VHH binders against Esterase OVCA2 (ovca2). Designs and how they scored, part 18

Target 1, 230 residues: Esterase OVCA2 (ovca2), of Xenopus tropicalis (Western clawed frog) (Silurana tropicalis) (a4ii73)
Amino acid sequence: MAATETPGAAQKRVLRVLALHGYRQNERSFWERTGALRKRLRGRADLITFSAPLLVPDPDAEPGAGDPDSLQDESRGWWFSNPEQNSFDAMEESKTCSGLEAPLDTVAKAFSELGPFDGILGFSQGAALVAIICALKQQGDPRFHFDFAILVAGFKSLSTDHAKHYQQPITVPSLHVIGETDRVISAAMSQELVSHFENPVILMHSGGHYVPACAPQKKVYWEFLDKFLT
Key: E = the ipSAE of ESMFold2; O = the ipSAE of OpenDDE; V2 = 0.75 times the mean of E and O plus 0.25 times the DockQ between their complexes.

## First folded at step 8 (VHH)

Design s60 (framework vhh_5j56_2)
Fold by ESMFold2-Fast, scan of step 8:
Structure s60 (fold): chain B 230 residues (1-230), chain A 127 residues (1-127)
Amino acid sequence: as target 1 above (230 residues)
Amino acid sequence: QVQLVESGGGLVQPGGSLRLSCVASGFSGSTFDDYYIGWFRQAPGKEREGLSYISSSGGSYTYYSDSVKGRFTISRDNAKNTVYLQMNSLKPEDTAVYYCAKDRTTIEVYGSTYDYWGQGTQVTVSS
């Protein structure tokens, strides 16, 4: 008799998936951008998302301006590759990485307060963080308990502080979703990340930098998730 | 022992307006400002429906279900530990018990699990 459970959520066990947004996004923009995916996953998995801890300066924002509903003024990120400019570029090699302990602590807090979770999903910079979390899980980090990962437009961090996380094979069951025409994170960058996972499932789509959920992709998501529904 | 107390419901004719209030108390180790607060409703024989959410702190992000978008407005006054739901252009199908709930966590999470903490306030829209 769980007093806080809703009848709709309790009627059938569904997978709970913690979802990490990309750079310059936040919980609202990511929730809206995953609407199609959430509809396709209805009855199989629920996505839980939250805002990354670092405020990313919006170069187009006016100080103190904006619609109260505007999400552009509160762009968030997981870490910076250039701490002096509070900026991130996936192609930028950095000898120092600002804020990585803060994002790991924030995700650990989400596991503690929102969990348990069956899986974790990330998009773009969020997917790069998911890969690091999978590596930490394989190294025995007790903060992270989950059975699978979905990495959309993921890439291998070029921070030298993160190189250690890719030295061991990652055995977490994984689905990698890659856009053939992605001009932000090239398919080659995502394929390099895939090489660090054992027995990955790969979903290639003809589109660019987004979370795909059209009819051909639905089957791959369902087949992947069905392994964890029993 | 966090408590949220809903008020401001009543009987109103179609096209009318009501303002609901949700007053919070009992925070320990965190403040009211740290939480997302949402409004929900449930009509007899129906499932609970999420209507609107407001982000922590200043309420920079607000979210509305399609059924109430353009008619309802959520706001917060952190000095009074209160969240409001301004309801305009009310329809008979808006008749329900209205609940406010806080997120379980201090993380700004959209679509997360919310905990209901009160008995709600009845809204009846009829001629």
Scores: ipSAE 0.005, ipTM 0.162, lowest interface PAE 13.7, mean pLDDT 79

Design s61 (framework vhh_5j56_2)
Fold by ESMFold2-Fast, scan of step 8:
Structure s61 (fold): chain B 230 residues (1-230), chain A 128 residues (1-128)
Amino acid sequence: as target 1 above (230 residues)
Amino acid sequence: QVQLVESGGGLVQPGGSLRLSCVASGFSGSTFDDYYIGWFRQAPGKEREGLSYISSSGGSYTYYSDSVKGRFTISRDNAKNTVYLQMNSLKPEDTAVYYCAADRTTIEVYGSTEYDYWGQGTQVTVSS
């Protein structure tokens, strides 16, 4: 039943990449926001995504008007920097953050139930979580098996509980995608995270806070991913 | 058409230092400040290797390959339309033709050879 593994010609295989959305996003909105990237990666990589476990309150909601029509309208987050207000700000320093164990358990469950995965991708708060997962993998955490990471608009967590994850250089092969005009996560914040990775590939673009995938950027993603197809 | 001219190459002994300059000209509808500048090298029989880049405008972002990190420093002087590469603690393995490259695209990729404009190169030889 099982075929004998034969060394030889490169097998045409599609990489499976677990993708973690940003703060106030969810599976649906992130899938929509990555449509251009998914189109560029067609035939090389498939993105698998899911909603973060924490519900983020919508300050613009009209409570008297009734409930959202579907669960796909819910805003989600991976952790809060202000647990008293159930809010997150990447520039907010905190001694602890709530919910990080829940998102790590959620990601671990995705690896066990939806895996195996070849890589992991994160955007914004999701990219900050990907960096922590890379550090945990390097430290021997058996929950996380993957070969590469893509970090879009990433940043270094300012929670003092997370400082330990940045003490050693992260050796996981990485692609860091940084927007020079990003007003949510500045390029300087993303470059600080890059400094904790060994041999990172860096894609700088002139745009703001989004996952870029125009025609020139396609080649950068392809060059990075092709290293893991052989 | 944007043109780049490298200078400052030459023969140096192991452990020595050299400073390369890259002077840019030929701007129309743009200025030197709009361009990302990278330094690359190629030794005979080897692939072209990305060494360092410096971002547009004031050069707020720089990156270095592991082979040169801690030994090489990139900087820019926009008033002179010039980028510099200060090379310290040179090794025989640094022997190559060194190129500067400029790009104004919406992407800037460390380690990529896909830049719009290239200089002619300057030879660096590290030997006793």
Scores: ipSAE 0.005, ipTM 0.204, lowest interface PAE 12.7, mean pLDDT 81

Design s62 (from g10 with S35A S56Y T58Y; framework vhh_gefurulimab)
Fold by ESMFold2-Fast, scan of step 8:
Structure s62 (fold): chain B 230 residues (1-230), chain A 123 residues (1-123)
Amino acid sequence: as target 1 above (230 residues)
Amino acid sequence: EVQLVESGGGLVKPGGSLRLSCAASGFTFGDYAMAWFRQAPGKEREFVSAISGSGYTYYADSVKGRFTISRDNAKNSLYLQMNSLRAEDTAVYYCAAKTEYTIYSGSYTYDYWGQGTLVTVSS
């Protein structure tokens, strides 16, 4: 029986995780909203985030309300479920959506320019995109190299163009973080996405639509991440 | 000493039903999230179902619609009602308990385990 020698790898102490924000967020707002999580992950993982490529119109903006301070908080999104209206709704089925080419190219560029990454994390629409990226990775897409995924308030895209990504179980090791009282992405919607992953780890919290990082949740993140530190 | 003791396993024909029980002792049962895992010969442990302290339930896709997890805190007992059994359900079924903030899947997150009960689905 022939054996090939496998070189040993040193233990890695700090993981690099690419983090994808939710709909109508951006790099700055997501960085601010993940401050508690980043503090809890100190010494185990560093989060690297960036803004999605699509500009989302502010539906609550009144004419003439904008000023230079408002420009820094420009809303971004990964795709539109209604490209005619430049809008996204996780509950709406769509036959035509803004394509995934731009968001996938943006994420691929981040892997190329800011990588390497050990894992990927997404929140809300960003988590839905992370699931698609996991499916593409296991289908052999060479743009995406990572070992695990963390999906917070994730959901299954209802775009018919995206249905192909859910046809086979996703084997990437995953942690799914779900809010029991989330009114934006219900626990049931997140559980539907979870059903497409093999051997998922699930963290439920009593809260709503946010990235949780209280002391009990810190232990869950640590347990999950420590498996990739060896 | 925390103990989990499974019972109710046995031999059934395809399409049959079984009800598994897990008797818990040595801890305040109602404060713990509980789960069922299974292991077929030569395979790793597979998640089957979990029930949180708040009563939220989660099922693996392979058993969803066929299995029902439930608990009785007054009797310190966890149950798994298994309907429409298939040959691929043949495995040793394990009861597991999680003491802190609830993780519903991933065997490495559970603190206490039973010895298992064998379920064989065969003609």
Scores: ipSAE 0.000, ipTM 0.265, lowest interface PAE 11.6, mean pLDDT 82

## First folded at step 10 (VHH)

Design b1 (from s10 with S56R; framework vhh_7nfr_2; at its last look DockQ between E and O 0.82; V2 from the best seeds 0.54)
Fold by ESMFold2, look of step 10:
Structure b1 (fold): chain B 230 residues (1-230), chain A 123 residues (1-123)
Amino acid sequence: as target 1 above (230 residues)
Amino acid sequence: QVQLQESGGGLVQPGGSLRLSCAASGFTFSDYYMSWVRQAPGEGREWVSYISSSGRYTYYADSVKGRFTIARDNVKNTLYLLMDSLKSDDTAVYYCAKDRTTIQVYGSTYDYWGQGTQVTVSS
């Protein structure tokens, strides 16, 4: 029997969440790295992963130019904190960065070509960009339409060019996922970003720098996501 | 109107070579990832290869890796597939396909397909 004729049939819909990967990842590796989370969210939310626009050179890559097997070595980033070196470090203060035009255009294309999305999720550098997108949405940027954000291992960008995005409290409903043993983005860095959000939900986990999906975490994800079902 | 026209198929002996072409029109070809997909008799469609919008990055199914080469000419709006060391298992109709989006998305779907060109590898 179909349940679509009853009140509350909207609770059977699946939320669509645009997912922004971390530095040196891509759409395929992030799909693989979020496998456990996607299983826990099956039937509740679908993640759509896509690649950041900037190619990050891998000095450890073999010199095989034209090698058809180089598929897994394609590393991408949203922006560089050091545009002279085409590199990024979350703790690096910089006056000049590679700019946000390309990454924001890429995210905007995802909204226009794949949308609508109910929410947006980011990991690490992707989460830092998600916070900036939340601020832009709040300021009336018509490219970005969503109801919530999930920020895994998020941080506040230290680029001077990005400081303007943290001037107003961010009222987009948010879930912040923070690893107690994260040695790449410390809990203190993530809590600093949290301080810019109103009424944030915080999921602390005992692990490091990854997207957690163990059984205790799924309850927090589910409770957060259920707020956006109708 | 988006249009994709494949050509270059034919009958070859095992170990032979063919070069397929796909002429594209009705969209900004250089903005899109493009793919070759094949369908053997009585089977579903199987992804063969795809190429980034700039042509810099190429990807291949394991079944054709090392034997097939995908290429594109963004001036002539043409996609190519060079098939070497052909085997009977390569017998199929080959289609070029346009990705739905201008960005690289995992599991992206195709929105337009060509009419296909038959490749037959005799034994």
Scores: ipSAE 0.406, ipTM 0.758, lowest interface PAE 1.6, mean pLDDT 85
Fold by OpenDDE, look of step 10:
Structure b1 (fold): chain B 230 residues (1-230), chain A 123 residues (1-123)
Amino acid sequence: as target 1 above (230 residues)
Amino acid sequence: QVQLQESGGGLVQPGGSLRLSCAASGFTFSDYYMSWVRQAPGEGREWVSYISSSGRYTYYADSVKGRFTIARDNVKNTLYLLMDSLKSDDTAVYYCAKDRTTIQVYGSTYDYWGQGTQVTVSS
């Protein structure tokens, strides 16, 4: 009686997702903010968080008052809509935006040093950057290799310098997560971005400006990600 | 070849001070976050402190916060740890560690370590 060696349970592949934080966040703060999502994605996808290249000045930071005890969480940003003020506003129409070179180089380094990745996730400003990265990837940019994108509170950049990235439909498989009561990035802004993607999956939630991960959202995340676990 | 060489360890009484140094070579020192990690006898490695590439940002374990100061000189390719108000529990081998990546990543690992320097706090 030949003991049929039960084929070793094929270790379910866990997807690797590079996660881009929002404006004034960093690798740590965004890790914390995605805790619920990470928990829901356990066994399916791992998020890797890293910091944007630009330091955002804390308007309240008195020069030298570095409370040694305050884990002065470095506020980071991907680009400034107002380079003179080192500030960003998603609603600001800017003719001159700080170049995408720094943020793209940083993301490229993440891909190079931490990859390979199966997907990319962005939140708020990070989501806007992810959309641009999707466009670049589609155009054959060799720096970016991934199969899908998740855009939470995404929006179309209003920078004239970024407009070129929205000229062609983006075909990267995408999940867009939109808050109905988001006051930072309105649902309308996110929907505008959605219109630039082909065959997007849309997840609406009743909440505001955060990464939702409740039971109803979990199902949508799973359904989306399972397509890539083959 | 990447090299990290710690120095400055020794025997000190409780309440005393030490200054550790780590000489770095074989890589662009200014591009990497650097950390101090310690290992007490019979214990695992414990993170102590890390400093950003530019030196503008510093972080400390709760156990050393307010007592230790991490610094760097990117011209000299040297990492420092100023240790004040030393306690017996600070007794350990202290290692200089290079971050694996040039970007700040949550849960980043180290790809190179020094040989360590012994710090002993005893009356």
Scores: ipSAE 0.496, ipTM 0.778, lowest interface PAE 0.8, mean pLDDT 91
ESMFold2 (binder alone), look of step 10: mean pLDDT 81; pTM 0.823

Design b2 (from s49 with Y32S E103Q; framework vhh_gefurulimab; at its last look DockQ between E and O 0.17; V2 from the best seeds 0.00; counts 0 for: pae E 13.1 > 2, unsure alone 64.9 < 65, placed apart)
Fold by ESMFold2, look of step 10:
Structure b2 (fold): chain B 230 residues (1-230), chain A 122 residues (1-122)
Amino acid sequence: as target 1 above (230 residues)
Amino acid sequence: EVQLVESGGGLVKPGGSLRLSCAASGFTFSDSYAAWFRQAPGKEREFVSYISSGSYTYYADSVKGRFTISRDNAKNSLYLQMNSLRAEDTAVYYCAKDRTTIQVYGSTYDYWGQGTLVTVSS
């Protein structure tokens, strides 16, 4: 392995961050939903969004589902907590759920095809997957190369199949963004996930279930990201 | 050069079964998403099913429970098992691949086979 950057010269660059959306979102809707954050991060980081592999069933789906553009616009998920119903609920304890091969393969391909990335960001179900990816990276998984993680409204998966990923402290530098009034992923759920990270940075905001981007959140994001420009 | 070749079409009575195959070459099949579409005479091409590189599947409502998509990466092949066939399933069936191996903003299905005709009639 050899560094390709010029030694000794300071170089202004923009961090590249792979961004994983929440349950029932997709690449396009997440790009739109992160608009305010992307504006606040201009000059520091670019978010690269992509879609999760699983289509989430919608009983109201129209026969035009064969349109390739509609496939990219449909609701997506990373895994199901109830594979018989093809559904997900963060509060659902289950003996088994769908495996992680497809979502991990999809993220690995994003690293290969869209990378390199300096960091990874996840929202809600995407953040839960980011935490698992951080654990895999810590264990030496060669598919995932990045320097930091941002976990917005993250939580610990309640699937018994996923429990092995929380057995050791995760040392990947992390920023955890937690909404005090989040009614989808409670602050307590996010704090449980935080307890598995070493030296986490925590941003608490007074809002609910979304990706915050106003002051003072801008300063916290900037200070965290600036650590990785050196 | 990307190439997709369908086979296995034919004439089948209602309630019967067929298995379609799509032989793929010119790309890393194991890393790709692949799909089946169909086009009935005088109608627009419509989505049938797709399968991810990790073998996760999705089906149009009209075929759920009757059709099964699968892949064999060792043989670079995509399959569609069609059971309980109905007259409405009569169409030319196409396999298709997009330019990338993941769903990304702006991805399209750019590669198509020539199609294989399935006729369901009594």
Scores: ipSAE 0.000, ipTM 0.169, lowest interface PAE 13.1, mean pLDDT 81
Fold by OpenDDE, look of step 10:
Structure b2 (fold): chain B 230 residues (1-230), chain A 122 residues (1-122)
Amino acid sequence: as target 1 above (230 residues)
Amino acid sequence: EVQLVESGGGLVKPGGSLRLSCAASGFTFSDSYAAWFRQAPGKEREFVSYISSGSYTYYADSVKGRFTISRDNAKNSLYLQMNSLRAEDTAVYYCAKDRTTIQVYGSTYDYWGQGTLVTVSS
């Protein structure tokens, strides 16, 4: 009686996803803000969060009043729409946007040092950057290797310097998460970005500017990610 | 070759002050997290403080308000100003650095110095 060696339950591969935070966030704050999502993705995908390269000045921070007790995390950004003020507004049309070199280099370092990754996720400004990274990857940029993108509250950058990245349809498999009542990044802005992607999956939710992870959203996340687990 | 070298340890009376230094070679402190740890005799190594690439600082409750972590990028050095020292602060103090060149959540400290002994005794 040959002991049929039960084929070792193929340890279900967990996807690794590099996650880019929004404007004025950082690696820790974004980790916390994605707690619900991380919980829903347990066993399917792990998120890795890291900080954007630019420090965002706190307009309310009195010089030197570093309240040691103020758990106020340093605010980070990927680029500035107003380099003179070191500020960013998604609605600001800027001819002099800070270059993409620093944020792209930072993301490239993340891929190099923390990779490999199966996917990339962005929130708000991070999502806008993810779209650009998708375009670059498609063009053969060797710094970026991943199979899919998740764009939460994404938008098309209004920087003239970034316009070139939207000239061709983006073919990277993508999930776009859009808040119907988002007042920071409107649904219309996110839909505009969606129009630049081929065969996008769209997840609408009734909420505002955050990463949703309720039961209805969970299903869509799972369905999307399961395509890459096989 | 990556190296961390601590200095500034010594004997001090309770209530006294010391400043520890950590000189780095082979990497830049400002790229990611740098930290101080300490190990008392017969105890496990414990976290003391860290400084982020953006100069955000965090302290263990046991040293909060007494210790100050800082960095000099030009000298590629990490410091720990220790004030109001107590007998329980007696330990070998270690400098540590994250291997990453970016600030990432959940990263571990991969580079360690040899440590410097601080003894607080009357």
Scores: ipSAE 0.796, ipTM 0.896, lowest interface PAE 0.5, mean pLDDT 92
ESMFold2 (binder alone), look of step 10: mean pLDDT 80; pTM 0.816

Design b3 (from s10 with I103L; framework vhh_7nfr_2; at its last look DockQ between E and O 0.65; V2 from the best seeds 0.40)
Fold by OpenDDE, look of step 10:
Structure b3 (fold): chain B 230 residues (1-230), chain A 123 residues (1-123)
Amino acid sequence: as target 1 above (230 residues)
Amino acid sequence: QVQLQESGGGLVQPGGSLRLSCAASGFTFSDYYMSWVRQAPGEGREWVSYISSSGSYTYYADSVKGRFTIARDNVKNTLYLLMDSLKSDDTAVYYCAKDRTTLQVYGSTYDYWGQGTQVTVSS
């Protein structure tokens, strides 16, 4: 009687997702801010967080007031809408943004050194960058290999230099998470970005500018991600 | 070849101080985050502290916060751990670890370790 070796429980593939933080965040702060989401995605997807290349000056940083114990979490950004002031505003129309070369190279390096990744996630400024990366990928940029994108509080960059990335519909499978009461990135701004994607999944929540991960949102995340686990 | 060599360990009384050093070679030291990791007898490896490439950013485990100071000299290719107010629970082999990437990544892994230096805190 040949003991039919029960086919080993197919180790459920966990998706790897590179996660891009928002303006004035970093790898740690964004890790913490995504705690609820990470918990909900346990066993389905792992988020990997890393810091943007640009240091953002803290306008309130009084020289010497740094609580020695305050892990002076360096605020990071992907690009500046005002390079002269080293500042970013999603509502600022700028003719001259700091180049995308540095942020794209940083992301590319993450793909190279930390990959492979199944997906990419962005929050706020990070989401705007993810949209651009999706466009570049679609155009055949060899630096970026992933199957899906999650854009939380995404928006279309108002930089004239970035406009070229929105000329063609983006076909990368995408989930857009939009806060109805978001005062930083309005729902309208996020909806505008959505209009540039083909067959987008849209998750609306009643909250503001954060990564939602309540029970209703969990279902949508799972449904979206399960398409890529098969 | 990447080499990490720890030194400065020893026997110390509770409340005492030690300074560990890690000499690095075989890679561009200033490009990488560096960490100290320790392993107590019968226990797993525990992260202690890490420092950014430039040295401007430091982080500590709660168990050593306020007592330990991580520093680096990129000219000398040396990592340091200043340990003050040592406790019996600090007894462990201390390892210098190189981050695998040049990126600032949360939960990054290490690709190279030193041989370790023994720290024993005993009355």
Scores: ipSAE 0.340, ipTM 0.671, lowest interface PAE 0.9, mean pLDDT 90
Fold by ESMFold2, look of step 10:
Structure b3 (fold): chain B 230 residues (1-230), chain A 123 residues (1-123)
Amino acid sequence: as target 1 above (230 residues)
Amino acid sequence: QVQLQESGGGLVQPGGSLRLSCAASGFTFSDYYMSWVRQAPGEGREWVSYISSSGSYTYYADSVKGRFTIARDNVKNTLYLLMDSLKSDDTAVYYCAKDRTTLQVYGSTYDYWGQGTQVTVSS
């Protein structure tokens, strides 16, 4: 190769984004569910999916009942809003929940073993946890270092134990992805979470409860991510 | 020192069978997902199969689904690949690969590879 490199020329790098799945998903099913997004982000960002720590009992749920996950091997969740029944409902108010020690330790382990990450992405329950992680990061938690967050179908946890995480405006640069016809996490629920972020970028789509990646939406993702490719 | 040693490769006719083994040492084998990856001469590496740390879940590339079976013995610290109905396209060096993490992570996260064992399917 040539003996001299020209100063100031930089190779475009690919951002690394840790991806947190939704309730009753796992690392493989979320990898498959984000396939369209990952295709649109090639050359800009790589998503790294991993499984949440809690097994979700699922004897009464049927695969294929509107569930886009065709690889449903082992359902996982980040926390339970009803720890006595090992269940979660985003609209359920609770004074107690399964706690955040296990999910936060699991995410911290991902940062230490798989990091560094430039950003973090969450879907549904995973997005609710991402918002809490953003609050912890800006309060100085040394486990979590990243530059931006992407929150797909995000919401504010209704568990009383989680309320402390929403007391300060969240200044982490954020992209919020909201489905107009989402029947699991309504647009109103997602917009409530947005109200806790400073200077958020919002991507509205006409679809429901999924990670959108159609051609018009890729430009919003690209423009957001390109701010961190310097 | 992590060591992965593959064995069981060889020359086989189309439609034949082989059983590959991978002896693992230097880490807590039962904590990690394990994979088989193959590489034909002059080609890139192709993921073949992946097995969960407990052995309860197995995953296969479409090119081998229904013909290959991955298994593990966490007492003997050994990973296996049973290959049936072998085709010329299966000719490759087969590698045993260890995940870099104990987390359940999808994709290319390997930190150690075995030396490989040659499988040749010749008519």
Scores: ipSAE 0.299, ipTM 0.702, lowest interface PAE 2.0, mean pLDDT 85
ESMFold2 (binder alone), look of step 10: mean pLDDT 81; pTM 0.815

